# Designs tried in a protein design chat: VHH binders against Low molecular weight phosphotyrosine protein phosphatase 2 (primo-2). Part 1

Scores and structures below are computed, not measured.

Target 1, 164 residues: Low molecular weight phosphotyrosine protein phosphatase 2 (primo-2), of Drosophila melanogaster (Fruit fly) (p82891)
Amino acid sequence: MGKRSQKSSVLMVCVGNLCRSPIAEAVMRDLVARAGLQGEWHVESAGIEDWHSGHQPDERALNVLARHNIEYNGKARVLAPEDFLEFDYIFAMDLSNLAALRRMAPKGTTAKLLILGNFGLKPDERIIEDPYYDIGEASFEEIYRQCSIACRNFLKQARLKQIM
Positions, changes and structure headers below are counted from each chain's first letter, unless a header gives other numbers; antibody chains aren't numbered by Kabat.
ipSAE, averaged over its two directions, is called F for ESMFold2-Fast, E for ESMFold2 and O for OpenDDE. V2 adds 0.75 times the mean of E and O to 0.25 times the DockQ between the complexes of E and O.
[cut] marks letters that were taken out.
The coordinates of atoms that the task and the answers printed are left out; those that the model quotes come from them. Centres of patches stay.

## First folded at step 1 (VHH)

Design b01 (framework vhh_brivekimig_d4; at its last look DockQ between E and O 0.19; V2 from the best seeds 0.00; counts 0 for: pae E 16.5 > 2, placed apart)
Fold by ESMFold2, look of step 2:
Structure b01 (fold): chain B 164 residues (1-164), chain A 121 residues (1-121)
Amino acid sequence: as target 1 above (164 residues)
Amino acid sequence: EVQLVESGGGVVQPGGSLRLSCAASGFTFSSYAMSWVRQAPGKGPEWVSSISGSGGSTLYADSVKGRFTISRDNSKNTLYLQMNSLRPEDTALYYCAKDRYEYSSGWFDYSSQGTLVTVSS
């Protein structure tokens, strides 16, 4: 599925597509829906590495989303070269994700490669850290909070640019 | 039922080598990243290494880089850890985990016996 005319597209990326990027995808999709913009925005997520292709997100990510009344039915997939041509915005969670995206991007890439946390988060919170080895759900709740602020800020800015 | 059976541990002198194996059953082995995790006496669990489902990507803790090599044989449903240049601080009970996610979220509920590696002179 390529870009449609007049529909903006966002791809959320982390290493495995199990923890951070599914939360970011779910939050962005929910914000789009609540704003009545589902006909204007397409949202997906993917992983840099093949860790759990076809698997559901980490249970802790699903629990945090459910706690915030957000349903998520996506499954992990690995980033493909086509994504760099089909998506308008590809978001990394941290600087190593961004560096990997830059190495993987084919010639002729049209997607903007961005750090999600640069949108509206305080300087010391802009890196959305990998929670995989943390105990419990506290780190996943923090990631939800970071994603909520960043996705809302990004959507507001993107919408202003579209109407200018 | 999911089963992971570790083997290959033992007592070895510093500088020695061991190869650990993890026999997997009860799930589609090639669909999951696999990890080695170790627990030293009196310490919490420490991630050691991970390998992607296909075997194409590997990650290592800084403490083992250059000394340990993770690998897998998907036709035999088996995960391996080649440990070279062993040091006393590598002494631990070694477990394999079904994927990177599992040992953070509940590997003790599904743990097998692990395999004990003792490095001493």
Scores: ipSAE 0.000, ipTM 0.094, lowest interface PAE 22.8, mean pLDDT 82
Fold by OpenDDE, look of step 2:
Structure b01 (fold): chain B 164 residues (1-164), chain A 121 residues (1-121)
Amino acid sequence: as target 1 above (164 residues)
Amino acid sequence: EVQLVESGGGVVQPGGSLRLSCAASGFTFSSYAMSWVRQAPGKGPEWVSSISGSGGSTLYADSVKGRFTISRDNSKNTLYLQMNSLRPEDTALYYCAKDRYEYSSGWFDYSSQGTLVTVSS
């Protein structure tokens, strides 16, 4: 029925919860922690589809996070209907994710379904592309950059009560 | 030991169809997402399609979307790739692989022999 907690809550969502959304979650948590806002914000991530539930994120994601001194210990999970009721913000990484979220959203959901990259990124950089079948870590570094900018700007706007 | 044995390749005309199969053994088949990858002569490996362990989710490369269909029969430990509307550019050796970070290092499962698909007039 009600929200899971009194905290503002953010759910980062991608296809399998292995590459993009774990990075976004880790980055957001890091930002929240550095700002001393752990008591005000709750952050998780999930996948739209059940590809690798229970698995650690892609090694490339973890490596990139580690290079930026961010530790992440989460496991992949699938998006649940309850998430649409418990989270204030559900962020998609791309338009396909967003479409899926909109399709899955139960009637009466109060969660705001948004594209993460819409915050602070240039128009041509707002889509956080799926890197799963890319070679190497370059795409993951880019994802980290995008998430860093987007999460920072989102948090800033949220704190100023400029939430869309 | 993990075994993946592809079959179903052959020579077809452009616009034709083929159905590839992959017989899997040596692991709990239904617990793993599976993929098809292909390698054309002189090119690197290319991801084609993936399917979740349960078969409930599928993904496709843009180059094959709308033409190829991946499926699986977990009771038979078999992965399939239905290829329709084949094009010359689909000519390649097709491999079956577990879909667990094979491309993280630009690597794929070399234990697979692959099955050759040739699309030509």
Scores: ipSAE 0.033, ipTM 0.411, lowest interface PAE 3.6, mean pLDDT 89
Fold by ESMFold2-Fast, scan of step 1:
Structure b01 (fold): chain B 164 residues (1-164), chain A 121 residues (1-121)
Amino acid sequence: as target 1 above (164 residues)
Amino acid sequence: EVQLVESGGGVVQPGGSLRLSCAASGFTFSSYAMSWVRQAPGKGPEWVSSISGSGGSTLYADSVKGRFTISRDNSKNTLYLQMNSLRPEDTALYYCAKDRYEYSSGWFDYSSQGTLVTVSS
């Protein structure tokens, strides 16, 4: 098939596809929609592990998105080998995610494997940390902030063909 | 009603071992990831380890990796934590936690009283 090859395609990846990568997906989809670019960009998210396939995101992730007027109804899925051939950009949230992506990437991988936070965040703020085992919601607001800055900066750089 | 009952805590010397158990009831055990969380005296909760519903995937905090092993027996609705090479800093109340597949507002909504592990200096 290959429907996604008609658009520039982004896959957001974290360990379980419940917290960080759904927030990043929702934020980027919202930015794309508000810019009128939904005909040019396709955005999904996935987990490195199959922990939560088929389930909705963590309630705290949904709550932070709702506080910022973003509705999200995606379901968790696991990363597939085909994703490395179908997506143009695959974003890791942290160095552990990036290392896993590099180990999993099959021969012939065409996707760029990148850290999302490298786009516009300060060097000491580039890692989007796993909030899953944190208590409360403060870490989710920080993840929303990091994703918002990074997604905006990535889209700007992609339009200018400055992605290396 | 979801119920989680921890057992297996006790007092051990540094370098010793303990095996914690958590008996679960009131939900489809194999459909949920399970975790161990600990709270040392005067400290906040610290996540220790998690295991997927099938048992196929496990995660560990850096502080326990290589020393602790999480496992589950879905036929008995029981979660385990094998604790080896125990250190004084492992002294804590250990809680069994059901994952948030149903997205409750509280991570500990289904945690019970916990089981105390004391590692003597």
Scores: ipSAE 0.000, ipTM 0.239, lowest interface PAE 12.5, mean pLDDT 83
ESMFold2 (binder alone), look of step 2: mean pLDDT 79; pTM 0.801
ESMFold2, look of step 5: ipSAE 0.000; ipTM 0.131
ESMFold2 (binder alone), look of step 5: mean pLDDT 84; pTM 0.847
OpenDDE, look of step 5: ipSAE 0.016; ipTM 0.267

Design b02 (framework vhh_brivekimig_d4)
Fold by ESMFold2-Fast, scan of step 1:
Structure b02 (fold): chain B 164 residues (1-164), chain A 120 residues (1-120)
Amino acid sequence: as target 1 above (164 residues)
Amino acid sequence: EVQLVESGGGVVQPGGSLRLSCAASGFTFSDYAMSWVRQAPGKGPEWVSSISGSGGYTLYADSVKGRFTISRDNSKNTLYLQMNSLRPEDTALYYCARGPLEYGDYFDYSSQGTLVTVSS
């Protein structure tokens, strides 16, 4: 993908590209498809770390998506320097992800580095927490809820050209 | 069963250095990110550093960035933390943990830890 692709492009980022960012990617792609906007938006996800490159998402992430009638076939990949030049928006899930993105961003970065949860979630609910070592599936349902609200509000604001 | 055994702690003067080790067993070490977490008396756990399974990517808490270096030897199933320019506020029990542990309590294994005391 080139920097001036006809589609607006979004990269969802968490630490390992195993739980949060695949859910956010799948949710946003589903919202885009249901709105008939797949000609306008391109959505991917990546991890800050190469911990799970090539692997499918955590089974609990796939299960929560399936419960909401979303099928996901993506595989984990690591964030690359060129992503900062090729994507329009790169979303962090939490403040540590955002700090890492800012440190990694090369000179000439054109992507907007943002917290996904800033779009429509309450200030005390805006951080999408890492569920990797949580027990059970409750935290994954909460991540789905947070991603659904945030992605919907981001798309609304972006279409109105209200994003800085 | 997962086993993690920390070592290398001790007493050191401010400005000194220590190298901590964590010997891992019971899982495919190279498939997992590893982290160092510390807990000072009367405080909650504080994430210190994480390293990817390959060792290609590292993350550090702002309080230790530039002073500590995390590394791993996958052939020996061992995680390391090189601590330089130690400060009194680095005094804590240090634990290794399987996984990122960038925020919150993600302990899937609890061990005895290794005590680091920085005193004049």
Scores: ipSAE 0.000, ipTM 0.140, lowest interface PAE 15.9, mean pLDDT 82

Design b03 (framework vhh_brivekimig_d4)
Fold by ESMFold2-Fast, scan of step 1:
Structure b03 (fold): chain B 164 residues (1-164), chain A 121 residues (1-121)
Amino acid sequence: as target 1 above (164 residues)
Amino acid sequence: EVQLVESGGGVVQPGGSLRLSCAASGFTFSRYAMSWVRQAPGKGPEWVSSISGSGSDTLYADSVKGRFTISRDNSKNTLYLQMNSLRPEDTALYYCATYRDEYGSRAFDISSQGTLVTVSS
């Protein structure tokens, strides 16, 4: 299937689609809505592995979003081959995610495979680390901070045609 | 090398109880948060519960809150899951897991066979 939408499209990817990529999706959607750009941008998230398909995001992810007045009702899904043809941008959270995306990408892939944190974060803060086995909420607040900075900077650069 | 061995699964009726154990070796157990993850027949894996390295903080999936209790004994390098008020939807293969930051690693390292829990009437 070719691109289903005339909108520019973003897919946020982490391993299980429970923590990092749902936060990144929700943050990007919120930024798009606040800017009045929901007619121009489509945002989704997915996991590299199908381990959590159909599951609600981690409660800590939902809690950090709620503290920032963002409601999220998405469910985990696995990355599909057609995603590499349908999305303009597919964002990895960390280097392992990016390596997996590069290995999985089929011939004819049109999506740009990128690290989300490369957009506006400092070099030592560019990797959005997996919080799945962390205890407490501090790491989730940090992920929200990283996603907010990166999504804002990506959206600015994309609108200025600065993405290569 | 990290080694995890689950045990304690079995067949129980709804409302029954089971206690799962996970024997850990090959790493400094007390420094790592540990988790229980399950995979039901025909479904993807689901995170169940986690406990901090010290045992001071615990987290539970909504589906098991109030019924399951995670605990650990760092002197024995053992993780436990006490499962009470078991329901048919708790039927799954149960794994214990650690997060490992290794090249090509997934969210958690499940190198073991797990322990099967069947809840049927």
Scores: ipSAE 0.000, ipTM 0.129, lowest interface PAE 17.2, mean pLDDT 82

Design b04 (framework vhh_brivekimig_d4)
Fold by ESMFold2-Fast, scan of step 1:
Structure b04 (fold): chain B 164 residues (1-164), chain A 122 residues (1-122)
Amino acid sequence: as target 1 above (164 residues)
Amino acid sequence: EVQLVESGGGVVQPGGSLRLSCAASGFTFSNYGMSWVRQAPGKGPEWVSSISSSGGSTLYADSVKGRFTISRDNSKNTLYLQMNSLRPEDTALYYCAKVGYSRYLRPHFDYSSQGTLVTVSS
């Protein structure tokens, strides 16, 4: 288990920490709370790029969360070298995020670098695509669906100690 | 209001170098990622390069990788583009912008400046 605290720790990562990773953080935090696991799990999110540090998430991300009765007040932050030593799991949304995480990971990295969608999504649906430049809200609803399935399945596998 | 002023363009021979500058005002420069965009005669805008708010991360179009270097000085509110090994196809008006570029979509750029002209002629 994680050595940063008594809790197991998860960091959700996308490019800018405005859309996908805030949704994934909020969804996992909500699932943890509903299951009564607040004492066991710590969840944060960060961006590969620091373009939007200190900013509120995209309003479409906040809107999809609100439609599902989830409030989110986090602000964007950039991924730090310390995160690779302090978090147990760092989740990428897509293959380019994963490649960036692998390049940035310092010697001595203890975190498991994983694709979030590998947990319970179909192989052809496992990539959580960047919606930032999309028009409207349909892609944000799909991201919420993908995150809900993946976070649920990850938590189930982690409790059964089936994460390799 | 947001103001972006590009400079440093000029006429160079193929293989030459130029350094472009963008002076920013009217917003907290250090809080935003910045990009360089160019528009060649008779063509639409093309994204060239982007840099994160701290300068810790950079992205480049395949056409300029290994030749151009983007950088910034947050203490001076200035964005730079070092252009080496220039080619005739690099001839364009160059603009700086406050928005990032996505490889998946044509971005809506937030720029209204005059740009700086780069001409590479043999």
Scores: ipSAE 0.000, ipTM 0.180, lowest interface PAE 13.4, mean pLDDT 82

Design b05 (framework vhh_brivekimig_d4)
Fold by ESMFold2-Fast, scan of step 1:
Structure b05 (fold): chain B 164 residues (1-164), chain A 122 residues (1-122)
Amino acid sequence: as target 1 above (164 residues)
Amino acid sequence: EVQLVESGGGVVQPGGSLRLSCAASGFTFSSYWMSWVRQAPGKGPEWVSSISGSGRSTLYADSVKGRFTISRDNSKNTLYLQMNSLRPEDTALYYCARESYDILTGYPMDVSSQGTLVTVSS
C-alpha cells in the first residue's frame, strides 16, 4: 500500500499480524471511510515476527469483522525499519508489543509509538490481549469492541489536535 | 430504518435534576457511539456528551462535566443522560444521535428530528 503518502498514516502492530492488528486496521479503515476521511488517513498493519507473512488473518478475526459488516482482504506482513520513518503513528496492542517496538526503532524514528487501548479504554481494560490460544470467538468479539472504542477515540483526539 | 426517540424533558427549577432517555431501533445499538446534542433557542447546536458502544468510555463538554452523566443499557437499546445541578443556561432541545464522530466539526450523522425540551426556570 502507500507508505510515502501526504496523508496521516497509522500502522497497527501485534506479534503475528493474524488477529489483533488486522482487526484494528479494518476497524480504523471502516471509521475513516464512514467519516469521508480516506483522503486524509492511510492505515496498514504488520507483525513484529515474520512467522505468518503472506498469510490471511485468523478465520475468527475475519468472522468477527464480517459479523460487523467489515470486509478485510489484507495479508500478514512483517514490520520493516522504514515503517518507523514513514508512519506517523505505530500502535502496539499490549505492553510486550510496545517494548519490542521501542527496541526495534532505528535512530531517526519519527513515528509516535503508542498503546492503542490508551485511547478511550479504562486503565484496567487498555491492553488488547492476544486471543490466538483462546477457544471460540468470545475473545475476538472483545478485541473488536476494544478496537472500535480506541480507534474512534484516537480519530476524535487526532482531529482535535490533542495528540503530540 | 434508524429511529431515535427522545423523552424525559420537562420544566425544572435551578439546582434540580432530570433524566433523559433515547430509545434506539433499526441498527445494532451496542456497535455505535451515541451522543447527546442540545440547541438553545436562537443559538447553534452544542455537543454535550458521547459514550462508546460498550459504555466503558465517555466524553463530556466542559460546560457539563461533573454535572451530567451519560450511560446506556444495551439490553434495552436505550441511551440516558442524567442531568444534575441544572442551570438556566441548560435550557434547550436535547437530541440523541448515532455516529458521534461529526461532533468534532458539526452535527452527528443521525439525529432525531423531534428532540426533548428541557426548561430550567427560575
Scores: ipSAE 0.000, ipTM 0.134, lowest interface PAE 15.6, mean pLDDT 82

Design b06 (framework vhh_brivekimig_d4)
Fold by ESMFold2-Fast, scan of step 1:
Structure b06 (fold): chain B 164 residues (1-164), chain A 122 residues (1-122)
Amino acid sequence: as target 1 above (164 residues)
Amino acid sequence: EVQLVESGGGVVQPGGSLRLSCAASGFTFDDYAMSWVRQAPGKGPEWVSSISWSGGSTLYADSVKGRFTISRDNSKNTLYLQMNSLRPEDTALYYCAKGTYYDSSGYSLDYSSQGTLVTVSS
């Protein structure tokens, strides 16, 4: 068949593709670029719900990325059935996202459905919480911190062939 | 710099067929979704079709669905558009584009200014 890229592929998923998953995508892409691994990794993001397709990420998400010298120009999209066959890794931000991914996964799913925060964060800090209704930018700095640690540790484990 | 060179346009009668090609360079072709966009004389651009980086998923505008087929050859860095059952309203300059407007991956729709002309006339 051979419909998948020879690159390892990652899809970052949250509810609306406005806050957490765009930050995780941007952070992962930046780490891949800094490591010279653009030839080995493909990274995207998507939302479980089709509430915000075509929209720019939350301004607070763009602001936290800009503070860390990361530019992002993606638009929200909804998760598609084909994503479960085309991506090697689909990362949920929280347990509700993971449960939704498991319910949506069609017959023939080949993607590994994982919690992003399981990679290098403490068990009691592994959930990347939804900041959408939070006031101010402190929660977005925390999401950036969590994504940076988790993406860095995921790449390290993938290089060592330690991903299950 | 992203470079996209379209070819395969021409004059064809209603009901005829044409195959367009786009040779891509200056980026890792197999990392990106690709699209076809067209612009009729005196009109704005209209999205026609998109294909995922792997070729596993395709999208079509309602106006061309069932008549056009998008495909790609990642080993040759080439995008194709097979156009069947052509109609006078398909007359336009056709542009190859990097990315898709449905995609949130951070890839903007980027296309050539040259295009290839398709004229459907009796």
Scores: ipSAE 0.000, ipTM 0.142, lowest interface PAE 15.1, mean pLDDT 81

Design b07 (framework vhh_brivekimig_d4)
Fold by ESMFold2-Fast, scan of step 1:
Structure b07 (fold): chain B 164 residues (1-164), chain A 121 residues (1-121)
Amino acid sequence: as target 1 above (164 residues)
Amino acid sequence: EVQLVESGGGVVQPGGSLRLSCAASGFTFSTYAMSWVRQAPGKGPEWVSSISGSGGRTLYADSVKGRFTISRDNSKNTLYLQMNSLRPEDTALYYCAKDLGSYYEPSFDYSSQGTLVTVSS
């Protein structure tokens, strides 16, 4: 049974689902919509820790998205064991997130656990750093830039692999 | 060697107040976000509040918002939780923890016994 009759699914993950993973989710959803691929891709985000479930993203994350004409109205949720069986791709923002995903993954995990920044970013720029406790908005513009490059390159590579 | 020593717990009537303290050592306190986490009898851990390293940002769980205030004194390496209008539902062991606010910290870093808060009549 192939994935051709179902949407490919992506889960963006960071620590609290307040900054990086909501930006990555919103950016990828926007790219999917602009390409007319809403029938092919499903995108969500979640946090490794259950501190912020039900909260709106950090105001600075919403502000950077708004500056780029992206509206986002999702709320934080915690990563669940079933996510490892239901999503095709689970993206970590940094190496700490990836290590946590690998430790949490249950027996029988089918999701590919990947670093988002490995898709099109330079090796020294591939880690999308946690801006949560940074002052101001400059780091959020950098995260938007990193997510835009990485999501665009991932979608291109994934589509090419589906054809081949 | 990271050490976190909580104090300030006790027995209090509903509507009362308590102030919890956490004395931190073994790391550069001002560079880490800090959190309060509680565990009620028979339940899993519940996040209560977080504060940034500088103290410029605070977050609260909906269940405590407007009643609890998190603060820190970086000159004393101490984290505080001011708890007002306490309810029976606030009864729990309260733990302070280093937050996951950096790329190099893979999880909450705490090894304390917590401080017990009992709200009863």
Scores: ipSAE 0.000, ipTM 0.134, lowest interface PAE 14.1, mean pLDDT 81

Design b08 (framework vhh_brivekimig_d4)
Fold by ESMFold2-Fast, scan of step 1:
Structure b08 (fold): chain B 164 residues (1-164), chain A 119 residues (1-119)
Amino acid sequence: as target 1 above (164 residues)
Amino acid sequence: EVQLVESGGGVVQPGGSLRLSCAASGFTFSKYAMSWVRQAPGKGPEWVSSISPSGGYTLYADSVKGRFTISRDNSKNTLYLQMNSLRPEDTALYYCARHEYNWGSLDYSSQGTLVTVSS
């Protein structure tokens, strides 16, 4: 059984909840706040793996958000079975994340399992790649760009009631 | 006592296949990311592949992409490496290893098993 809420709810998911999904959460929360829609949307993030629960996101993720004037103080957490019942939308960053979500989804899952980048990114650019082994900050700036485009387009489509 | 016991090594001709297994004990296997590392004769260690604790995420070195597949069975505490289309340059001692934390330092490894690819 999930939480009964009148808010539409979004959960951003990547492997460790350290890089991609915290950026996507922060970006969507910022867009929601700027539009005055905090009463209509609830946004969180989680990791498929319980590697760094309770810790801050990767410093490079916090740095890219700060460069775009977004403060983020969330902590990593692992994806729970209850999330599949409580959230309306669960967004994967890449195809491996989506496959894992589909495998983990319990009986009675009500959440829509989607690729975030399908919302407004070019077909050959829709996968938000894991930057963990990357050097420097260029990959994190690209993740911010991808998340910004995708979150804006998702919110626009949701307002038009065109999601699936 | 952490133990990683490997099997499946051997001699194979170019183009052949081998499957390595790594049986883990002494720790909660399902909570740790695992890797395969190899060391060719006269060379330093080379990372081959990694797998997340759940098995939902995998990574491969460019030299083995499309030929090798990493997998795990958490119910059996076992890590696997399926090696296809083997080449002479794949000849090495292969180790399974445990990551200390989220893709961090390797803190324990097996003693290794020899894989020889020759005519």
Scores: ipSAE 0.000, ipTM 0.136, lowest interface PAE 15.1, mean pLDDT 83

Design b09 (framework vhh_brivekimig_d4)
Fold by ESMFold2-Fast, scan of step 1:
Structure b09 (fold): chain B 164 residues (1-164), chain A 122 residues (1-122)
Amino acid sequence: as target 1 above (164 residues)
Amino acid sequence: EVQLVESGGGVVQPGGSLRLSCAASGFTFSSYGMSWVRQAPGKGPEWVSSISGTGGSTLYADSVKGRFTISRDNSKNTLYLQMNSLRPEDTALYYCAKSRPYSEYAEYFQHSSQGTLVTVSS
């Protein structure tokens, strides 16, 4: 809570860093920029598995972001042990992601491992489901909706704790 | 833990060339994308270029595309930026950064580093 504190840092995580976590990253980054908080928050995303490192996100993810006037040109990367020491918050999209994060976290982990959807979504809607095998774009609009609500509510809670 | 040390800056004439280096330590270098970001006097940070962890994918800001080349040597934990056809507007402090998304928004660095100064003067 010090006024000399470095940026608070967030890492959005899903299985392949192609769909959910790039959307969550782009949404939170956009909210941070719109609030003028880019000096206080750093946001990235990563995948649990190294299946798609260096690849662009799923085109449906890029399309939903573009429809909401958000451009994103990040590339997939794999989650590394150092992330558990460098980030303040690591957000899982679903319970399987959270279980994997807990398994991978090295001794001395300082990051809080959390479910993104716990921030402002209803208990029965808190899981941001993997759309990879879905047909069409409806599931990607739902992911955008869930990420928008959750990121906004997380930022509100984090700001209140920091002000106090 | 994460340490990034930029070098290779200097004073050059317009049309000249420089090669910047970034020595990385404290993390598994090949697992992270890397970026170059610059900050001109009196301006916010501007993203310049990024490279994937394997080096298989690269992206460039439109202002430097065709003039700059980003590369990496994972065996040496080193990131490079080859800058050709330098212009006065390329004058800035250049920083390397671990795994940052490409953003149209102004961003600040979470890593403490001094950067390397590039001055292009007529």
Scores: ipSAE 0.000, ipTM 0.119, lowest interface PAE 16.4, mean pLDDT 80

Design b10 (framework vhh_brivekimig_d4)
Fold by ESMFold2-Fast, scan of step 1:
Structure b10 (fold): chain B 164 residues (1-164), chain A 123 residues (1-123)
Amino acid sequence: as target 1 above (164 residues)
Amino acid sequence: EVQLVESGGGVVQPGGSLRLSCAASGFTFSHYAMSWVRQAPGKGPEWVSSISGSGGTTLYADSVKGRFTISRDNSKNTLYLQMNSLRPEDTALYYCATDQYGDFRTPNYMDVSSQGTLVTVSS
């Protein structure tokens, strides 16, 4: 099956949809809105595990977004088989997320399964690490920085049709 | 430009161990995730394991979890695969590869030219 939506669609994925993927979703949506591209891009996030479905993101994730003037009201949801057919791009934050996506991808998958950090981050900085067990705010500021660089570079490359 | 040279393969009995090495040159080794991929006789390529540039994150195929350990020495530009509890189904040519893109639709795990190293596990 071909693409059903006229918009290009992005799904941000991490383990629980509480920290990294909500930040990546919020950052991408903000960049899209500021560029006036809301009619061209659809952005969501999801978790590989369903432990946190319906929950608000981690308070530290919401706090880092608020410090950068981004408000986020999304709730966690679990990744669904239809996502692999309906999204154009599914971004993993780390290699573990990518391996899980590859294992879960059903027959007929049309989505490109990619590492978000491959877009504009140095190769040794491209993995957006799980901050869940970290203490304090520094790791969340780093995730925001990584997502901002990667999302901006992905949008630039997509506009130049350099993402095959 | 990019060169990867695998070594360490050989013939081993079931339950045995082997350590594979991949010597990398022509790029900044520490900046790239590295992977091991194998191809068994009459089968397509199968991804085995990956390691991040820093070595902080490792991933394994379900078929090798608990038996294989991937590691790297960035000071020597060398990738390793420690293979324990080897089984006949592990018989394959083993290749190392850079993981620059990680695209499932067009996997880049075998995007470098190399001969691989042969691992044979006797019945």
Scores: ipSAE 0.000, ipTM 0.151, lowest interface PAE 16.0, mean pLDDT 81

